# VH-VL binders against Protein STK_02290: the designs that were tried, part 24

Target 1, 225 residues: Protein STK_02290, of Sulfurisphaera tokodaii (q976g0)
Amino acid sequence: QEQLVAVNELNENLGKVLIKIARDSIANKLGILKINLEDYLSSLNDPILNKKGLAFVTLETYYGNSTSLRGCIGYVEAVAPLKEIVSKAAIAAAFSDPRFPPLSKGEFDNIIIEVTVLTKPQEIDVENRWELPKKIKVGEDGLIVEYGILYSGLLLPQVPMEYCWDEETFLAETCIKAGLEPDCWLNNKVKIKKFQGIIFREEKPKSEKILIIKPSEVKCKKEEI
Key: E = the ipSAE of ESMFold2; O = the ipSAE of OpenDDE; V2 = 0.75 times the mean of E and O plus 0.25 times the DockQ between their complexes.

## First folded at step 8 (VH-VL; framework fv_acimtamig)

Design r02 (at its last look DockQ between E and O 0.70; V2 from the best seeds 0.00; counts 0 for: pae E 4.3 > 2)
Fold by OpenDDE, look of step 8:
Structure r02 (fold): chain C 225 residues (1-225), chain A 125 residues (1-125), chain B 106 residues (1-106)
Amino acid sequence: as target 1 above (225 residues)
Amino acid sequence: QVQLVQSGAEVKKPGESLKVSCKASGYTFTSYYMHWVRQAPGQGLEWMGIINPSGGSTSYAQKFQGRVTMTRDTSTSTVYMELSSLRSEDTAVYYCARAEKFYDFYSGYLYFDYWGQGTLVTVSS
Amino acid sequence: SYVLTQPSSVSVAPGQTATISCGGHNIGSKSVHWYQQRPGQSPVLVIYYDNKRPSGIPERFSGSNSGNTATLTISGTQAMDEADYYCQVWDSSTVVFGGGTKLTVL
């Protein structure tokens, strides 16, 4: 994870392109579009899109006045250009999220696509692990918990907002996500990393208008994870 | 198309080391984890370890700790597995296997979507 | 260590449904993947994430996972389905395979 795309390098125009990449990738997989995805991605010459980056793609079913999660996938290894990461994440979110069946053609026109681009994760170094919550800001920071290559979990900045978590709960839940005990963040052998993100979201399914959302603006849904 | 092509069969003596290669093609090499799995004759699959896409991190099964080394060369899209201090029990077909690891709201998961053709290593005195 | 338990062998007549079980403690909370290995060949992914089928895998292959048992189901079993089948999970620090099940098509 070197020289990742920075949030300040992204703008609304690039956001639109990222959304389009996600949507077109899914459409292509569905057979709605018939393109060579590799050629399509290669044709995107924006330097920012070609920098390595981290991203999550979230799909939500649109019901007009409400939405529901339909898929969410991301990668923590930023070893590919952002445009490729978004494409892969979108396809995975639509067809490989274990929580959901593969997206159908009938659903495609009724989903909202959200792309979250992550900043370079930074390890939080504290002398006392009990100080970790003070180094984290809900509504701003996402978390990565790592204990070896197999114990790894990531939660986006908007997740604790959606579930009304405090910083300590956020840490605990990220530990759980990593397959560790909720108090794993007290173990100095466990790496805790934080990052920020910028969220690009369709206003409506297939909308030309995209929203730039701050994690702090995300409302609590009071739902159990 | 995704292909994992491994090095050829080897015959080794006890105490020697083996080094198997796995050349990947048909996909973005640096986007996937690589695993090594072996299978003794007539036995089941045994996981040996994992190397991350960048090659900067590995994890090995406890059984092979201190004896196995996994590396990868991005320039040649090749992954290597070296096993030292060979024993007769190390006689097996060794497989490289590609795995994708991604994250969702609940967990990250690993499965092997493509496998190499296998490399038979025979250890005999 | 986490253990996956499979029957050593299962036999089925052509056209019938074969069922291969994979037992594990609270395996229903994990994602189970299945591999087919024909004699002298490399394993092939046939089911991933409990019930998802990779491209190219026939529809007669399906999977389920709940409680303490994951199940691979092969409907309309064909001669070509004769193989060893392995279930696999990720268990925190390690990848775990079942012992394998030899499916014989009578």
Scores: ipSAE 0.374, ipTM 0.780, lowest interface PAE 2.0, mean pLDDT 92
Fold by ESMFold2, look of step 8:
Structure r02 (fold): chain C 225 residues (1-225), chain A 125 residues (1-125), chain B 106 residues (1-106)
Amino acid sequence: as target 1 above (225 residues)
Amino acid sequence: QVQLVQSGAEVKKPGESLKVSCKASGYTFTSYYMHWVRQAPGQGLEWMGIINPSGGSTSYAQKFQGRVTMTRDTSTSTVYMELSSLRSEDTAVYYCARAEKFYDFYSGYLYFDYWGQGTLVTVSS
Amino acid sequence: SYVLTQPSSVSVAPGQTATISCGGHNIGSKSVHWYQQRPGQSPVLVIYYDNKRPSGIPERFSGSNSGNTATLTISGTQAMDEADYYCQVWDSSTVVFGGGTKLTVL
């Protein structure tokens, strides 16, 4: 009877709790916060946090006027309660992202934590696969491309906004992310799924105030000529 | 603590099937992938396939496609690997191995953090 | 199909540094994982993502990966490090293991 968390069930207060879960989980692993993490998570009784969920945790290094990516790990299968997913993803983003060294104690006060909660991905059903671009809304939808269990690629909704991609390019790039040819989305054996996300982000490192970001608000970084 | 306990050694004849079990404990069974890897006597490691215990989907190495079946029972936290039409070359130690389900935009997370103790299967006529 | 090549054996004196190579085309673009297998035992993860150690693995184990070669390094080798070592990658749809390297400590 368990259902996935819907993004419309999440408000600013729950967003603050999700960010706190992420930050406290990292702090605990660093030895900065001495808690029993299992007991901490068990004490969170909100029914919404106890529903299964999908989330990414993004860490960015803060430079005052800019930030840079420091880690980003998530789950695209709802295998555990949202609170546990966020805790585990936060720890992985900080210490197990292959692109970065483990987060140090010295960095902890200088990162911004962002939690993105995803809707349940839904397969896009079309009679003619050439219609897939029409079923996708850049700035709203993220994409998952799947071919069996071992070919999978995901792009979050903000990615095509940042790169100024149209829908067909978004599909092609997600195919490439999955390790498939750019035109794989025309192949009837390939599943194309879409989802949406809501982003909760610290305004500054460790700030109590948070931002709620819609992917559609992400500005294009396309260079002017 | 994470533990993967496999069924005991077996002796089989050519043409028969084997079925090895791997009981997981110390973690949420459906939160991780399970793989099967075998090792013939004196040889290296050979990947056989993967199962997602949540829902039971599978993918098999091409060498074993058509002969291997992986299943699971979530009520007992157990994964099974069945290999049919056995040959003497299938004599090996069979391992279950756990893998994370993390998703990173830039790379997959396919490494085996815990292994079962292994199950020796001997195929002899 | 993607191939990982390891030397069949490496010998070192106790206290010296052992290096075990894992060759593959453009392996530097992949995440390399390493397993230790002592005689009669199952494999144990010792390095993941090229250079990260699981909890409980001694600091003398380290790894690197660039170009066409990944390397497992064991500094201050001990008799207990005598084992077979396997590198492993994920290559699109397949898990690939190296052939294994027998480390002997004399």
Scores: ipSAE 0.286, ipTM 0.728, lowest interface PAE 4.3, mean pLDDT 88
ESMFold2 (binder alone), look of step 8: mean pLDDT 92; pTM 0.943

Design r03 (at its last look DockQ between E and O 0.65; V2 from the best seeds 0.00; counts 0 for: pae E 2.5 > 2)
Fold by OpenDDE, look of step 8:
Structure r03 (fold): chain C 225 residues (1-225), chain A 125 residues (1-125), chain B 106 residues (1-106)
Amino acid sequence: as target 1 above (225 residues)
Amino acid sequence: QVQLVQSGAEVKKPGESLKVSCKASGYTFTSYYMHWVRQAPGQGLEWMGIINPSGGSTSYAQKFQGRVTMTRDTSTSTVYMELSSLRSEDTAVYYCARAEKFYDFYSGYTYFDYWGQGTLVTVSS
Amino acid sequence: SYVLTQPSSVSVAPGQTATISCGGHNIGSKSVHWYQQRPGQSPVLVIYYDNKRPSGIPERFSGSNSGNTATLTISGTQAMDEADYYCQVWDSSTWVFGGGTKLTVL
């Protein structure tokens, strides 16, 4: 995971492009658009889009005054260009999230797309594992928990905000996401990495206006994971 | 279109090593994990191991630990599986299988969405 | 080790519904995937995440998973559906396959 896209390299314009990539990718899969996705992505020559990057795509059903989760998928390894990651994540979020049925054409115009681009994850080194919570800031840091190749889990910076978690709970939940016990973060054989993120979100479904959201601005919804 | 093309059939003697290749095309090679699964004649599928997209990490089934090595060459979009100290029981069709890994509600490990055509390896005296 | 149990064989008349079970302890809490393997061919994914169909897989294929049993259902079974079917899950350190079920279309 070298030479990843940095948050400071991204701007509103690139955010709009990323959202468009996500939306077009989903639309193409639905048959609403009929494009060669590979050609489309290849045509995007922005150097930033072609750098390796980590990203999540979140889909939400829009109800006017509220939204509900409809899908959320992201890569845990940055081994492809950001534009490809976003495209793949979007398609996966729409059609391969095990929590939801595949997105239908009828739903497409009523979903909000959110793209979260992640910074390069940094391993948190502590002498005492009990100090880990002090090295993490809810509302700013996302977490990756790794235990070999078999166990890996990632939670976005906005997730603990949405569920009103503290740092310790955040660690525990990330352990669970990795398929490990909640206290896995106390094991020095387990790698804990933190990262930050920038969130691009449609204001409304298919909106030309894209919001840039800080994880710290996300309100607690206490939704079910 | 996604294609996984494996190397041809091999005949080996006990104690020898086999090395099967799996060349991938039609997709971003570095975006997917690769698994190896084998199938003895008339038997079911048996998972052997996994290699990550970068090729830097592997995990093998306990049964094959110390005897199996998986490698990945990004430049040629090829994955290799080497099995040493062959036994008659290693006679099988060996498959490479692609699997994406992403963050989802669960661990992120997904299904095997595409398989190679298989490589028959016969181990006999 | 986690074990998946499938019937060795299932027979069905053309046009009828075939059901193949995959038993596992609390399998309902896992994601089950199904593979079809025709004679002399490589496995093909037919169901993933319990009940999702890959592109190109006929709608007559469906899946369910609850409790201790996952089920692959093939409605309107056709001759071309004759194959071995394997369920698969991920468990801790390994990818586990069922023993396979031979589906015969009479």
Scores: ipSAE 0.697, ipTM 0.880, lowest interface PAE 0.7, mean pLDDT 94
Fold by ESMFold2, look of step 8:
Structure r03 (fold): chain C 225 residues (1-225), chain A 125 residues (1-125), chain B 106 residues (1-106)
Amino acid sequence: as target 1 above (225 residues)
Amino acid sequence: QVQLVQSGAEVKKPGESLKVSCKASGYTFTSYYMHWVRQAPGQGLEWMGIINPSGGSTSYAQKFQGRVTMTRDTSTSTVYMELSSLRSEDTAVYYCARAEKFYDFYSGYTYFDYWGQGTLVTVSS
Amino acid sequence: SYVLTQPSSVSVAPGQTATISCGGHNIGSKSVHWYQQRPGQSPVLVIYYDNKRPSGIPERFSGSNSGNTATLTISGTQAMDEADYYCQVWDSSTWVFGGGTKLTVL
């Protein structure tokens, strides 16, 4: 089988390393950490980090008891080692997310870094497309909607948990993210893929303590009521 | 040291086909999209199509649909663009151009960061 | 389909500021990328996502995008900046280039 990272291979120590890769890559681009990034990554010899992998890096601005999104970029094709994917995604999230200006040096100490490692997306095949909501598990699955090469949308597995969506809403919102009609998942030419993920997150900016979050552990806002 | 090296200039007659190659080096070939863009003499840039080298999926500009085929060979890190039923107005410099694949707010479609040197194809009778 | 309109040419004295416009309906809602093409050479990316500069592009290159106009600005224009400049957007399944602007430095 492919040399692909499984999310269950990733323990707390490897999660800390992934976050360190992300933070050091950003720090290097800011001129805060003066390293040769290519030599740094090549020195990481752990076999798991060298397997092909999929990840998103999310940056949030830290306000003490709240956070706000500051950048989120990822790769969903497992074509490079996980260590390299995390480095590239971190840099892109910090500097190339079109929603935000490039991360400034002054912001660096006030961000939280989160790395979400994904399994390889698998196409969901059904004879009757109306069965798709039953093949999806909110709290476990993320979704990708694809229509040819030009239309693609992705929602991470924690998203429907955060918004208290059911499976049909999750499908519809992923269609919208792809730039398609909410019912695009009924169209046989549209591919629906699912994947799973695990979240490694700094507890506070630059903290050594890391939170390890499974999407199933994310509580819906409605459940708090 | 990203490089995109294209095949050499060609002279063709109307009705023939052209096939231009673009060999990539200095990066992981399947991690980026590849585009083809042409430029007729004295004219601007015209997008022709895109290929995902991972898996080989493509999309073509409407103007070229039915005449253009884009393929790749991952073992040689090479993309190919073939244009059939050539006409004199197909005389142009043909460029390959690379684009990032990262998934962002805009569904992963990005700018063209590196370009090949161009291949002049002259179609004359 | 979507159309990007650029002036065919712009002339500027050395050391002055060159401004190249790229017109499009509601272009301010799109990400605009800019390419420089020197005579006989391939295009080179100089601005992406409206106002971001790739590594190695001088600080005198800047961009903006609002309303119906995106603008490439070159301050302190030098002879080496003499080139054709193209704006680009993605729109509805296609990539669209402007017609190009020839910048001359006189």
Scores: ipSAE 0.512, ipTM 0.801, lowest interface PAE 2.5, mean pLDDT 89
ESMFold2 (binder alone), look of step 8: mean pLDDT 91; pTM 0.935

Design r04 (at its last look DockQ between E and O 0.66; V2 from the best seeds 0.00; counts 0 for: pae E 3.6 > 2)
Fold by OpenDDE, look of step 8:
Structure r04 (fold): chain C 225 residues (1-225), chain A 125 residues (1-125), chain B 106 residues (1-106)
Amino acid sequence: as target 1 above (225 residues)
Amino acid sequence: QVQLVQSGAEVKKPGESLKVSCKASGYTFTSYYMHWVRQAPGQGLEWMGIINPSGGSTSYAQKFQGRVTMTRDTSTSTVYMELSSLRSEDTAVYYCARAEKFYDFYSGYNYFDYWGQGTLVTVSS
Amino acid sequence: SYVLTQPSSVSVAPGQTATISCGGHNIGSKSVHWYQQRPGQSPVLVIYYDNKRPSGIPERFSGSNSGNTATLTISGTQAMDEADYYCQVWDSSTWVFGGGTKLTVL
């Protein structure tokens, strides 16, 4: 991975732009908005947006007092500018998440968009794999599990908070996400990486107000992944 | 637009090696896996292997292990597949096919959204 | 090894609905993808993740997957739909294709 956007380089204004990129990208794909997406993205000249970055876009159906996951996709490698990553991730979250049917036009106005920008993942090295949970902090760290080329999975920092997981459960669930057994993290051939993130979220669907959320502030929902 | 352009047809003799290239354009090359799939005349599709976006890792079908090598050149957006110790049974059309690594899921979720035009390799004595 | 079973051929009259099955043990728990291959051409993705349609693929193409059978359905079949169709899954670190089904439009 090359030089990535640092979390401290991001602010509320950039967060708003990232959310807008995500929403507009989805809208454009739906035909609600008719723009040249490439031109639009190219027009964004902020140096930070043009740095390579890692990001996830999460879509949630809004029910007023509650939300449910509607899609979540992101890049695990910094292969493009942050603005492009967010755009692509948003479209994929809406239309290509294998867990959900493609987003319909009717749903668009009732979804909350969340953009999580990730720090550069760092491999966790331990002599004893049983020590891994001690190197992880729920509410702060996201996890990546990798085993060769075939198995890879990532869970965002807010995920264990949403499901009230401890560190060990977090590891296990990340293993599952990677297509491996829950105890894969005990295998020294499996690479475990951690990262942090900053979360930008619409307060309400299509809201001008964007929230900056710390993963540690996320409440347990006990929903299904 | 996405394009995968493969090298031209080849005629080989048993025991020789083939090397097929697949040049990608129209998309972010390093965002996608590349797979190789072959098809013998009148037969179905057979998966050969996968190379990751960086080119640093590969996985091959058991049938081809020890005989196939996949490489990737990011600077030229080209993927290569080399198959050694050719046999008559290796006569086939060889395809490169991309699969995005943009999902936060393991490779089992890969599908091949774009294919090269294919490269016919004929192995005959 | 994991095996996908497809009928060798399916025939349909123009305008009718063609159904191509792909059998596999507990295939319903897998993501099934479908490819169309016209004579002399490269495969084209027509369905991914069981029932999702790529851009440019007509709406008459649909997919389902449950139990031990995945199904590709082509409604209002047209002459241009005549092709070989392959289902594909991932299993045990391998991408597995069905044997292919030749769809003939009568």
Scores: ipSAE 0.612, ipTM 0.845, lowest interface PAE 1.1, mean pLDDT 94
Fold by ESMFold2, look of step 8:
Structure r04 (fold): chain C 225 residues (1-225), chain A 125 residues (1-125), chain B 106 residues (1-106)
Amino acid sequence: as target 1 above (225 residues)
Amino acid sequence: QVQLVQSGAEVKKPGESLKVSCKASGYTFTSYYMHWVRQAPGQGLEWMGIINPSGGSTSYAQKFQGRVTMTRDTSTSTVYMELSSLRSEDTAVYYCARAEKFYDFYSGYNYFDYWGQGTLVTVSS
Amino acid sequence: SYVLTQPSSVSVAPGQTATISCGGHNIGSKSVHWYQQRPGQSPVLVIYYDNKRPSGIPERFSGSNSGNTATLTISGTQAMDEADYYCQVWDSSTWVFGGGTKLTVL
């Protein structure tokens, strides 16, 4: 059994450190912050940051009253300390997300950084695949769909909350994310895994104040209309 | 500093098998996929397959299915590629190459960011 | 299977702009990666996801991808850029490389 960072070990101060790791890693890659990144990460001796962990880093462009997605990359195999996973995910979200151009120096002061720390994904074991929606809780669970090594898709637990999806829709959309048919979750060769997460988010670009968000607190856009 | 160091050149006869090693250093071995690509003399690049070093899962190009086997040893950070039933057309330089794991946009579809030095295998009678 | 077509060679004078094409059906809907292979050496990634440059690759390397053509562009071409260049995509079940383009700087 691998001993991982538990979501409940993370407090506001550690959330601030995780966001700082993400922002400093991007700043270093842009040449804004002139540091040796390996030495920086090595100097972080908090035992929780040094446990193996799972995280996503999300970047959003800030428009004052709204934001838009600018990059979102994560890792769900816990093979390195949380601090290193966050640094690597931040760099990937900024420069290696295929949906977006590499982050420019001019954008750096206008993004919000969000770090989502995940629990270890666990395969959902059912005899009857039609029972899968009953094993999933929107607002708590994120989903991973895997078919062999070459087809994989992940949706974070806040996503179905944002779109007001039910559990079956959440499964279908995760299949689509993996590049599979919407009903792929009925296929016994397809693995369905679930996980939980907690979100640490800058209130405004580069702000010292952060928000701690549980996925269950995310309001669906359907309610706004 | 990321390095992929492969085993040395080999000369083989038709019908034999080859086994090329690729030792990784300078990064967390199980955090990346490893691919194998070959290049016949004067020819282009040809993808052979992928291994996930974390669990050892593999997928092979259809052309090599049944002849190729990829394995890894996490204690030595080494990936192996075996190709059986060799013929003269298998004369090539064999490369290992690593790729990032990004689950949010179809892991296993990523570019190959670092390559081994290549292993020349010559198959002749 | 999916085919990527590259010209066999491209020649440019030093300081000029080299353009290497990679043709494929609806390649604009795919992510294109480019590798440089100097004589006797392993391939090196120079462009990924159409237009992104890895650390250590000179700014004169750029890429684009739309419709049926992806393009690697090298501005201010130098003698050290003389190499074979391969485009790459993933197609449903396999990675596909173009046939390669020999860039000659003369």
Scores: ipSAE 0.356, ipTM 0.740, lowest interface PAE 3.6, mean pLDDT 89
ESMFold2 (binder alone), look of step 8: mean pLDDT 92; pTM 0.943

